# Miniprotein binders against q9vhn3: the designs that were tried, part 14

Target 1, 154 residues: q9vhn3
Amino acid sequence: MDPDDDLVLENEAEEIERLQLPEELKKPIDPEEEDERVARIEFNCSGCEMHEMVHYFGRKPPFALGVIYPEDNYVMRDPFQPPPPRWQSKPEYYIAMGTKCSICSKTVCKDPGCSFYYTASFCLPCGKEELKNWPPEAQARIRKQMSVSQGRQT
Below, E stands for the ipSAE of ESMFold2; O stands for the ipSAE of OpenDDE; V2 stands for 0.75 times the mean of E and O plus 0.25 times the DockQ between their complexes.

## First folded at step 10 (miniprotein)

Design w1 (at its last look DockQ between E and O 0.82; V2 from the best seeds 0.00; counts 0 for: pTM E .794 < .8)
Fold by OpenDDE base, look of step 10:
Structure w1 (fold): chain B 154 residues (1-154), chain A 83 residues (1-83)
Amino acid sequence: as target 1 above (154 residues)
Amino acid sequence: SDEDLQKLEEQIERLEQRLREIKEQLERGDKETVEKLLDMMYEIFELAMKIAKETGDPEMLYKLFELIFRAYRLLREAKEMEE
């Protein structure tokens, strides 16, 4: 019963322990950074049942590079992208959810059935009244949009 | 230029058509469609950023953001159906 067989088994266990890839210490996401990524602004469309939590309301989202809205927008960070690494200033995608109607100040989403834009954003009821004052081309464009949105509700 | 604007409008119309097609595919339960829709959403986003940089036309930008929003809504609906 040759004594040499016992020595080989102890070395394999130590080698396996060394090959344990350092647990990527999931650096605790800085609670402050986690906090900035939490959507805290309530968005409720007055034209439909859409309810969302969004990250920003205003003209210049801090995560939006090079975009300034002509009016205040509700803006959500892209929920389908992983958060960029802290060391990468990668521009984030974002979703402009909606605005306030320029006439009645009701919140509306960007769905053609809820709002449209011509010089400003309008809910459909307010926009229908303003439409009468616009150039024929603009009227035609908006009427086309309204017809497409109404056809989905039937 | 007016010509450039017309080209952009045509591009937007094509994007709208693609979104309609994708919606129909999603309604049929095609899982591969989600990836296509994501890609399309980002394509539209990149176009919006390009326009913002080049012309800043607010009507065109609004239309593109509308399309992105519509794509987002479809994506959300599709994901909710997969859960």
Scores: ipSAE 0.773, ipTM 0.901, lowest interface PAE 0.5, mean pLDDT 86
Fold by ESMFold2, look of step 10:
Structure w1 (fold): chain B 154 residues (1-154), chain A 83 residues (1-83)
Amino acid sequence: as target 1 above (154 residues)
Amino acid sequence: SDEDLQKLEEQIERLEQRLREIKEQLERGDKETVEKLLDMMYEIFELAMKIAKETGDPEMLYKLFELIFRAYRLLREAKEMEE
């Protein structure tokens, strides 16, 4: 076959050479950055059976500048947008998925039907028992949050 | 600071009501609300960063992260329904 591809390929190579665009050389790949972008941690909510792969479990995600959680959290990087370029000092968005219940250690997501927070995170069964020991004002606030999350209003 | 705290609590309550309204709109199939929901999720994130810097109140921060998570679940549901 008399290949037309050779002529087209030569023209593309010459056109690329003429433009002299060193963009590829300007984007180094950091091995540590590549590692942290891979979601390797399995998150399963015991309250609603939600399953996700997340990027970090702990109190200080390396991609979450300026926030240290009071408890270990399962944290996922934003799946809807690429992270900002490193040369911009903008924070990366992320999503805290959930925690371990401070009493039974079951993994629960942040949905109010599965867990809530008062001084620590609790799954609903453990939290409803602990609620009885809290100040009345705290009890009222948390019960109000649970009622609103289920669609009821006072 | 007490005035600022009350403003933040009111802002959080408004965000929660807005999320509830958007959830109802998504249940009716309004695709325009997907972009609004994403914008709201990022707005809540920016508020969380502000609170972390100004007060560091763990209960407010966890409430804001709960709202972000709820917005994420709605977005995930909406994208799954899109064909």
Scores: ipSAE 0.644, ipTM 0.810, lowest interface PAE 0.9, mean pLDDT 75
ESMFold2 (binder alone), look of step 10: mean pLDDT 80; pTM 0.750

Design w2 (at its last look DockQ between E and O 0.64; V2 from the best seeds 0.70)
Fold by OpenDDE base, look of step 10:
Structure w2 (fold): chain B 154 residues (1-154), chain A 83 residues (1-83)
Amino acid sequence: as target 1 above (154 residues)
Amino acid sequence: SDEDLQKLEEQIERLEQRLREIEEQLERGDKETVEKLLDMMYEIFELAMKIAKETGDPEMLYKLFELIFRAYRLLREAKEMEE
């Protein structure tokens, strides 16, 4: 029973321990950074049953590069993208969810059945009244939008 | 130029049409369609950023934001159906 067989087994265990890739210490996401990515603004569309939590309300989202809205928008960070690495100032995709109607201040989503834009955002009820005062081309565009949205609800 | 504006409007119309087609395909439960929709959402987004930088035309931008929003809704609905 040759004594040489016992020495080979101890070396393999030590080599396996060295090849353990350092557990990438998942650096604890700085609680402050996690906090900035939590959507805290409630968005409720007055035109439909949509309810969402969003990240920003205003004209210039801090995560939106180069976009300034003419009016305050509810804006959500893209939920389908992983958060960019902290070291990469990669522009984030985002979703403009909706606005407030320029007439009645009710919150409306970007759905054609809930709102439209011409010089400002309007809910459909308010927009229908304002439509009478607009150029024929604008009226035609908005009427087309309204017809398409009504066709989906039937 | 007016010509450039018209080209952009036509591009937006094409995107809207493609989005409608994808919407119809999603109703059939095709997983590949979700990826196409996601890609399309980002395509629309990139166009919006381009327009924002070049012209800042608010009507075009809002139309693109509408399309992105619609794409988002469809993606969310599709994801909820997969869970």
Scores: ipSAE 0.768, ipTM 0.901, lowest interface PAE 0.5, mean pLDDT 86
Fold by ESMFold2, look of step 10:
Structure w2 (fold): chain B 154 residues (1-154), chain A 83 residues (1-83)
Amino acid sequence: as target 1 above (154 residues)
Amino acid sequence: SDEDLQKLEEQIERLEQRLREIEEQLERGDKETVEKLLDMMYEIFELAMKIAKETGDPEMLYKLFELIFRAYRLLREAKEMEE
């Protein structure tokens, strides 16, 4: 007959043995598993009223096979279809909500009235200042985008 | 090839034009556009996957993701009006 694991041989050994017994009940939360199917990340655009809970922030969403963003993005799984079964590996539709401005770190959505991209993402105020340093062709393209998005006179 | 890349750029321009037309239709109260908008969002996504595999061009990818986001925002607004 063997004694149970709580026998006192030494304090550290006894504590370790007791902690091992409930391991089946205490599975660590797997960030990939939990973030994959549960929208836990809050997204709030500083340039408009867009608010969402999203599934991932980073460059390589695990549900977006073969896609790597140039910068960290807030990414939401397709809300219009249920996700595939977990045992099935399949590319999913998804929506990139936005990113952080590369200058001020404010969160901005991808709407052209809130942000734009040239080598990095910028909110409109920071991008307007950075625009002065860009090649003329890039300036012209971005100024055209800005005038369409905010072309009405103040 | 450069010709294939230019064709992709033209395709992106046509998709943006269609999205703008759908935005105008929704502004005028044409509620049947929701089905077209969802189809277009998935069409844009399929193009983004193709570009990611073939070139990985970040300017084109970010433009396509912008269009997907704009389509999503319109779909979300349409869903809120139905509730």
Scores: ipSAE 0.662, ipTM 0.823, lowest interface PAE 0.9, mean pLDDT 75
ESMFold2 (binder alone), look of step 10: mean pLDDT 80; pTM 0.752

Design w3 (at its last look DockQ between E and O 0.70; V2 from the best seeds 0.71)
Fold by OpenDDE base, look of step 10:
Structure w3 (fold): chain B 154 residues (1-154), chain A 83 residues (1-83)
Amino acid sequence: as target 1 above (154 residues)
Amino acid sequence: SDEDLQKLEEQIERLEQRLEEIQEQLERGDKETVEKLLDMMYEIFELAMKIAKETGDPEMLYKLFELIFRAYRLLREAKDMEE
């Protein structure tokens, strides 16, 4: 009963433990970086039932490269793309959700049934009143938009 | 140029039409349409960035962001139906 057989088994167990791939150090996502990606601004459209959390409200979203809105917009980071790697500042896509009506300051989404733009953004009720003061071409454009939006709700 | 503006307007109209067609396809439950819609959303976005850089026309930009928003809503609705 040769004593040499017992020594081989102990070494294999230690080698298996070393070959355990270092647990991918899930580097704790820096709580601060996670915090910047959390949408914290409530967006509620006054024209429809849309409710969303968005990342920014203003004219110059920090993640929107080179875009300046003429008016303050509610802007959400693209929810359909994985976050860019921390080390690579890729320009992110984003969704401009809506704005405030220039007349009544109610929040409206960019749906044609909720708002339109001519020199400024308007909710439909306010815009209908202002429409009378606009050039015929602008009136025609906006009337076309309103007709299309009403046709989809049926 | 006025001609360039007209071409852009026509392009936007084509995008709007395509978006409407995609919406109809989504309503029929075509999963492949979601990918097409995503691609289209990004196509519209790239056009918006181009316009922002070149002309900054606020009406065109507004229209493009409207289309992106509409695409987003459709994508959101499609995702909600898959869960």
Scores: ipSAE 0.775, ipTM 0.902, lowest interface PAE 0.5, mean pLDDT 86
Fold by ESMFold2, look of step 10:
Structure w3 (fold): chain B 154 residues (1-154), chain A 83 residues (1-83)
Amino acid sequence: as target 1 above (154 residues)
Amino acid sequence: SDEDLQKLEEQIERLEQRLEEIQEQLERGDKETVEKLLDMMYEIFELAMKIAKETGDPEMLYKLFELIFRAYRLLREAKDMEE
């Protein structure tokens, strides 16, 4: 009982291959910097079915120095250029993608066809109900926004 | 002051008009608009930082956040057309 050829000893090649592991000439990417670039939060707009991965949800993104949102926002770091080094106290660019509706808690993006802001953020269905209770000037502003957004559907 | 707020509101309106013009150019297939759109997104962001620092007016800030998002969406659509 002796397995053929499958048990042929190739120690020389295998030992040389292990000994000749790639030289550690190239420094690995700093895991902390790589982790900060990873967008781990899923953003799904209920108004237009948009889906993106974003970096932060809350009022005060750690990468956005000196800015506090009035509401929790889904925020993406600038995808078009790398962030400044951490040791520099410099703001970086970022994009507020959307919020949760103040009434129904559905996630909506900032596109005027999906949501609007008046004292709080609303999806269009909830906002249409709420705006009936607002001053006429605010109603006119929001209705104008809705008219422009409907034209985009045509 | 009220005059400073009026100037900021007018600046925001002009930025929105420029964004609408860029959107029309992009819909016509004008690929030269991509760099203009990126520059505009950064310009709007800088204005948002100024307003957050000086007034903190949430309506102006949220309008600028909207414009930045719309610019981003158009940039992503332009990249999809290249592929």
Scores: ipSAE 0.661, ipTM 0.833, lowest interface PAE 0.9, mean pLDDT 75
ESMFold2 (binder alone), look of step 10: mean pLDDT 80; pTM 0.740

Design w4 (at its last look DockQ between E and O 0.56; V2 from the best seeds 0.69)
Fold by OpenDDE base, look of step 10:
Structure w4 (fold): chain B 154 residues (1-154), chain A 83 residues (1-83)
Amino acid sequence: as target 1 above (154 residues)
Amino acid sequence: SDEDLQKLEEQIERLEQRLQEIQEQLERGDKETVEKLLDMMYEIFELAMKIAKETGDPEMLYKLFELIFRAYRLLRQAKQMEE
């Protein structure tokens, strides 16, 4: 009954414990930082059935570097990119979802079938009325947009 | 310059055409459009940032934001087709 067999088994268990890669301390995402990335503003387009939660409403999104909108926009952080590392102020991509019509204040998305821009944003009904007051070039541009958007709905 | 503006308008038209082509691909059931749409979305975004910095032309910017929005909608559709 050779005594030498007992010594080998104890060393393997200790080596396995050391090779446990330090659990990547998933630094608890600071609850405050998680909170800033949650979209809390409801966006509903009056022109279509689009409903989304967005991150910002205004002219200067805090995550948009160097962009100032001439009017208040509903803005969503890019949902297709991982959040930038906390230590890097990497500019984020974002989606301008829509605005309020400058005449009737209804929320409209950026879809050509829902809104257009000339000096201000308009829903299609309000814009069609105002169109008569605009320069011929602007009228032609907007009419072209409306024709393309109507062709896609057929 | 007027020439620079015209070049930008032509670039925007090309981007719009490319988006339309991808939309048609999606409508045909082509599944390999996600990467193309992402690339386009970011290309348009970079152009918007350039314009914002250089000229700040609101009509061009709004057009580019429209295109980004359209790309976003198409991208959501494309992702749903890949799942």
Scores: ipSAE 0.789, ipTM 0.910, lowest interface PAE 0.5, mean pLDDT 87
Fold by ESMFold2, look of step 10:
Structure w4 (fold): chain B 154 residues (1-154), chain A 83 residues (1-83)
Amino acid sequence: as target 1 above (154 residues)
Amino acid sequence: SDEDLQKLEEQIERLEQRLQEIQEQLERGDKETVEKLLDMMYEIFELAMKIAKETGDPEMLYKLFELIFRAYRLLRQAKQMEE
């Protein structure tokens, strides 16, 4: 019998089907649960080792009624309590994990050793460059934060 | 009003001080502080919801979001210790 050469396939979806993955491994998942109740967005802080799967990236998470972020944030549902029933409309607790630096676009968590907010969010390296344009009080606060995180100031 | 804003800023400062105290207790192995830390996280969240509705001040909101994240980070580490 002639060998079946599946190299005729031109797209990745057809190539993956040729690889004989078990169909049960690809069980259908309700997309709305994936977008709403399952954390599928990867959050990885560039300033530390914080890594978490989160539920939303943007300014207005649907589970956070009445709160709009000034910037796009990576937002996670409260992992310490079950989510409310879908038929019940009420506010949930949630955690803003971090954002993208407004200068370099690297992802940084909310820890003061990794980022800070002054009119916009900055990772520490980019914020150090922007400091000279800020009021003295803001400069002093950020310099103190950096010196505590990295030992004594130079 | 300016007086209301100052009172909110003082409340946020007290919350940060309490969070730092709880962090120190947790580092000493006081496992009972986990419930206090969870209660603190929800208290800070309730204040953030109030500020978002009443003033919408982004600097205050982001400070509260920072405190909530710091509380979560400690809770995540405490949960890892119990597993």
Scores: ipSAE 0.672, ipTM 0.837, lowest interface PAE 0.8, mean pLDDT 75
ESMFold2 (binder alone), look of step 10: mean pLDDT 81; pTM 0.757

Design w5 (at its last look DockQ between E and O 0.69; V2 from the best seeds 0.72)
Fold by ESMFold2, look of step 10:
Structure w5 (fold): chain B 154 residues (1-154), chain A 83 residues (1-83)
Amino acid sequence: as target 1 above (154 residues)
Amino acid sequence: SDEDLQKLEEQIERLEQRLREIEEQLERGDKETVEKLLDMMYEIFELAMKIAKETGDPEMLYKLFELIFRAYRMLREAKEQEE
């Protein structure tokens, strides 16, 4: 135990504050705070039976480095390797599970039988309607993708 | 450049074909498929990071995100059958 820890050396604590080192330096996490940090975001695909608890919803997950999603995505940390310690910032692999449809806002996974992307993400029902207004080349590409994914039905 | 983008697109197409081949191997019950699939998922992820930094092409990125998700789904199903 160190009762005069905050002023070990004269001006040491003030020197650190004056230099404006990372103001948000994380302390060891309290047990109560630990319980809150492991809360998971529920992901349920409206187009199939895929469901998972994921770690983030947005465009720039804090555990992802170098990638900014064009849309909000449900993102899960790598489930096949141990995660880094909670108080350390280290790069890891991650999986984008899905998005919300740009038209109806229903949650859909990345499976080509549930959603596709052309300038925005669409569930299949909304995308089939919007497809009519797209250039022929884009229509052909997306229809080919949907045709391949139909083999997964039933 | 346009030539560099074509090479990346071809690389993505080859990765999707390899993923289909792995799916066929899973249907045959090949015992070595899980490690190969996991390695491929990480390979696709590394390509996604490269494309995000070099081009930022959203269509290519979303295709790679789809392939990573499909690999994950296959790994999840393979792990359930292994148990």
Scores: ipSAE 0.672, ipTM 0.832, lowest interface PAE 0.9, mean pLDDT 74
Fold by OpenDDE base, look of step 10:
Structure w5 (fold): chain B 154 residues (1-154), chain A 83 residues (1-83)
Amino acid sequence: as target 1 above (154 residues)
Amino acid sequence: SDEDLQKLEEQIERLEQRLREIEEQLERGDKETVEKLLDMMYEIFELAMKIAKETGDPEMLYKLFELIFRAYRMLREAKEQEE
């Protein structure tokens, strides 16, 4: 029973412990930074059953570089992108979800079946009334949009 | 120029058509289509940023935001079907 076999096993265990890649200490995401990325604004479309939580309501989202909306928009950060590193001011993609109708102030999404834009945003009911006052070209464009949206609901 | 505006309008129309085609493909459950749709959403977004910087034409921008929104909805629906 040769005594030499016992010495080899102790060295392998110590080498395995050294090769443990330091657990990337998941730096605790600063609770304050996590807080800025939480969508806290409720978005409810009056034209459809869409309900979403969004990050911003206004004309100039802080995460939207170079874009100023002519009217207040509900804006969501892109949910399909990982959050940019804290040290990179990388422009984020975002989704403009909707706005308020310029006439009735009801919230509407950007779906052609819920709203359209011509000089301002309109829900379809309000826009149909205003349409009569617009140039023929604009009327034709909006009528085309309305026809496409109605075809999906049948 | 008016010509540049027309070219942009045509580009937007092409994007809208492509988006409709992708919508039809997604109904068939093709995973590769989701990636294409995501890429397309970002393509539309980049065009919107370009227009915002160059002209700021609100009608074009709102049209592009509509398309991005539609792409977003389709992506969410596809994700919900995979879960």
Scores: ipSAE 0.779, ipTM 0.905, lowest interface PAE 0.5, mean pLDDT 86
ESMFold2 (binder alone), look of step 10: mean pLDDT 80; pTM 0.758

Design w6 (at its last look DockQ between E and O 0.77; V2 from the best seeds 0.73)
Fold by OpenDDE base, look of step 10:
Structure w6 (fold): chain B 154 residues (1-154), chain A 83 residues (1-83)
Amino acid sequence: as target 1 above (154 residues)
Amino acid sequence: SDEDLQKLEEQIERLEQRLREIEEQLERGDKETVEKLLDMMYEIFELAMKIAKETGDPEMLWKLFELIFRAYRLLREAKEMEE
């Protein structure tokens, strides 16, 4: 019963422990930073059944560098990108979801079946009424938009 | 210039057409199409940022944000189908 066999086994166990890559300590995401990335604003389109939680409502999203909307927009941070590192003020991609109709104040998404823009944002019903007062070019544009949106609903 | 505006309008129209084509491809369940759509969404976004910086034309910006929104919806729908 040769004594030499016992020494080899102890060394392998210690080497395996050293090769354990330090568990990347998931730095606890600062609860405050997690909080800023949580979408807390309810967005409901009056023109369709879309319901979303968004991050901002207004003209100047804090994460949208250099963009000022002419009207208040519902804006969502890009859900398809990982959050930028805290130290990088990298401009984030974002989704402008919709606005309020300038006439009736109903919330509408940016779908051409729900909203129209000419000098201001309109829901389609209000846009149809205002259409009568617009230049022929604007009328042609909205009619084209309406024709495309109706084609998707058949 | 009016010429520059026209070129931008044409570019937006091309993007809209490409988006429609991708939409048709997504209906076929092609995973590669999702990546293309994501890339396209960012392409449109970059154009929107360029326009915002250069001219701030609200109609063009509206159209581009519309396209981004449409791309987002398609991406979301595609993701929901993969789960």
Scores: ipSAE 0.775, ipTM 0.903, lowest interface PAE 0.5, mean pLDDT 86
Fold by ESMFold2, look of step 10:
Structure w6 (fold): chain B 154 residues (1-154), chain A 83 residues (1-83)
Amino acid sequence: as target 1 above (154 residues)
Amino acid sequence: SDEDLQKLEEQIERLEQRLREIEEQLERGDKETVEKLLDMMYEIFELAMKIAKETGDPEMLWKLFELIFRAYRLLREAKEMEE
């Protein structure tokens, strides 16, 4: 028997019935689950040293039930616990690592020293320029947030 | 609605303060910190899902996902210390 021909026969159900070979139970391999288990998307923060392989980039991660991001996010599945079975409605935990800056498209992580959010995500350099166009109340809040983040040394 | 938003903002501020306290405990070498940090990350995630379903406020969600990310980063550093 030829190992490559077995896959084709699985896609042609009528061929399988004709052969009438002894049926055996094999553990199924769900291609979607295999793809979701492997982190194939590279994430590099332009604002710091953060580098990770992540599972998804986009607005609607297939494993994140009930959440649609307004922006494309780099999303990593929880590395500390196994995912819940699909037949349960229990949500899978995940980590949103970062986004692309809305102005320059550079990749930035969620660390407050690298990015912040007001109506959209910004890297710090672009956000500082956009901040000048915002209402005074929003400017004050974001400047306070940025000052706290810049005070961290370790 | 405005009162509900204020309560949520106060809850988020308390969570961030707890995270900073956990960060400080990790710096002091408190070995119980890993379980506290993992529990904290999941607590923040559950709040984020509640807010996503109830209001969908993108600023609050972004802040909660920032806190989750910071907790993840600290968990990785703590796991490296155990090895």
Scores: ipSAE 0.668, ipTM 0.834, lowest interface PAE 0.9, mean pLDDT 75
ESMFold2 (binder alone), look of step 10: mean pLDDT 80; pTM 0.748

## First folded at step 11 (miniprotein)

Design u1 (at its last look DockQ between E and O 0.10; V2 from the best seeds 0.00; counts 0 for: pae E 9.3 > 1.5, pTM E .665 < .8, placed apart)
Fold by ESMFold2, look of step 11:
Structure u1 (fold): chain B 154 residues (1-154), chain A 110 residues (1-110)
Amino acid sequence: as target 1 above (154 residues)
Amino acid sequence: SDEDLQKLAEAIKRLLQALREIAEQLERGDKETVEKLLDMMYEIFELAMKIAKETGDPEMLWKLFELIFRIYRLLRELKEMLERGDKEQIRELIERLKKVAESLRELLEE
């Protein structure tokens, strides 16, 4: 029996106790808030007025089997269908609302007036600076997208 | 698909009619009426998704989905306000819903 070993074991037990007994985990929690079907991640587009609650942020949403995004995305589960029972495998609809700009990390929706994609996603300000370094064909495509968006917004 | 687009337009027209009835006849929409509106949004979403899959370019329909999700968010807020009894804000929220639903109808005419 080594007193130093008992101290280490005491530290491990203390850490396990904290993990097992966090005050928030012991309080009654609204089941809908703990439900994987509940949207609790806030999505605010920095380029427009879109504000939504979504279910997931990341590359591999657990409710979309076999889907891996090239970037972290804010993803909403199908708000119009209940999840299938656990004993049934059924594809769920899902919608990617937006992502973070690869340069400034501001959140942007997928509207062409707020962001665009070329090997990575960019908000319009950052993308306009990076656009100059891209092949001419890519520049033309993105400028055309922005022209259509600007013409409709103003 | 032309048939699916016509079904979508009819579903949006039903939504507009239901929102108008709520604004004229019920200062407070009840929970059952909001659930019916959510069912209409489900129909609209299903039709929009079917059209997106048939077109093979769901990005082209982004404006449609943007408006659909705006209405869905407003309906969730309306459901919460009905539980709290904010009568004056319910009327304002219904008017916002009508405006977004009108934008959906205009988008389909384009």
Scores: ipSAE 0.011, ipTM 0.320, lowest interface PAE 9.3, mean pLDDT 66
Fold by OpenDDE base, look of step 11:
Structure u1 (fold): chain B 154 residues (1-154), chain A 110 residues (1-110)
Amino acid sequence: as target 1 above (154 residues)
Amino acid sequence: SDEDLQKLAEAIKRLLQALREIAEQLERGDKETVEKLLDMMYEIFELAMKIAKETGDPEMLWKLFELIFRIYRLLRELKEMLERGDKEQIRELIERLKKVAESLRELLEE
């Protein structure tokens, strides 16, 4: 019974354990990816009491494919949408909250009671002053918008 | 495209119908109903964005975003009111939502 046979069997078990593919390192959820879903930009409308945290400020939100705004917009992801599975890049729904007035740079929401658009975005006070400089057709359009917004405050 | 406009018009019609149904069933209004309305709004949003991109008209784009924003805001308020059980305020909010949806329909017909 040659003593050499017993030594060979113990080494194979240890080698098999070493060949166990390292447990797929649960790729640490890139702290950066989790971070991108947290709304970190404060949005406060100067025209109303709306205050919310949003995800992006600019003309090209990364989560909104193919959307280019003419001006920098505050944009939020849909807070009610469950996060898509990591493997499914579904376009996320988003909401354009507002922008900055082109004259006074105050933040205003997209509500017709807070802002309007003609070539650029304006808060209502600044827009009322600029209205005088616009073509009659544009003036009529903005006046109509203002009338509809005022009727809701009553 | 004409097809996209038609789809958007149909989506708006469905939203309006859903709003009518929720108004009739206010006592049964729940979170699920609000979620359904949100889904309909997302459909409208996607179609509106597609159309806006095709038109290249920044004014049209702005108008669409305005209306979508208004609907979303109202839906959030609706959710909160449903949770509080304020039936009268819910009725008022539904009527406001209908008006916004109608405005969106009118915008597409122009």
Scores: ipSAE 0.099, ipTM 0.489, lowest interface PAE 1.9, mean pLDDT 74
ESMFold2 (binder alone), look of step 11: mean pLDDT 71; pTM 0.679

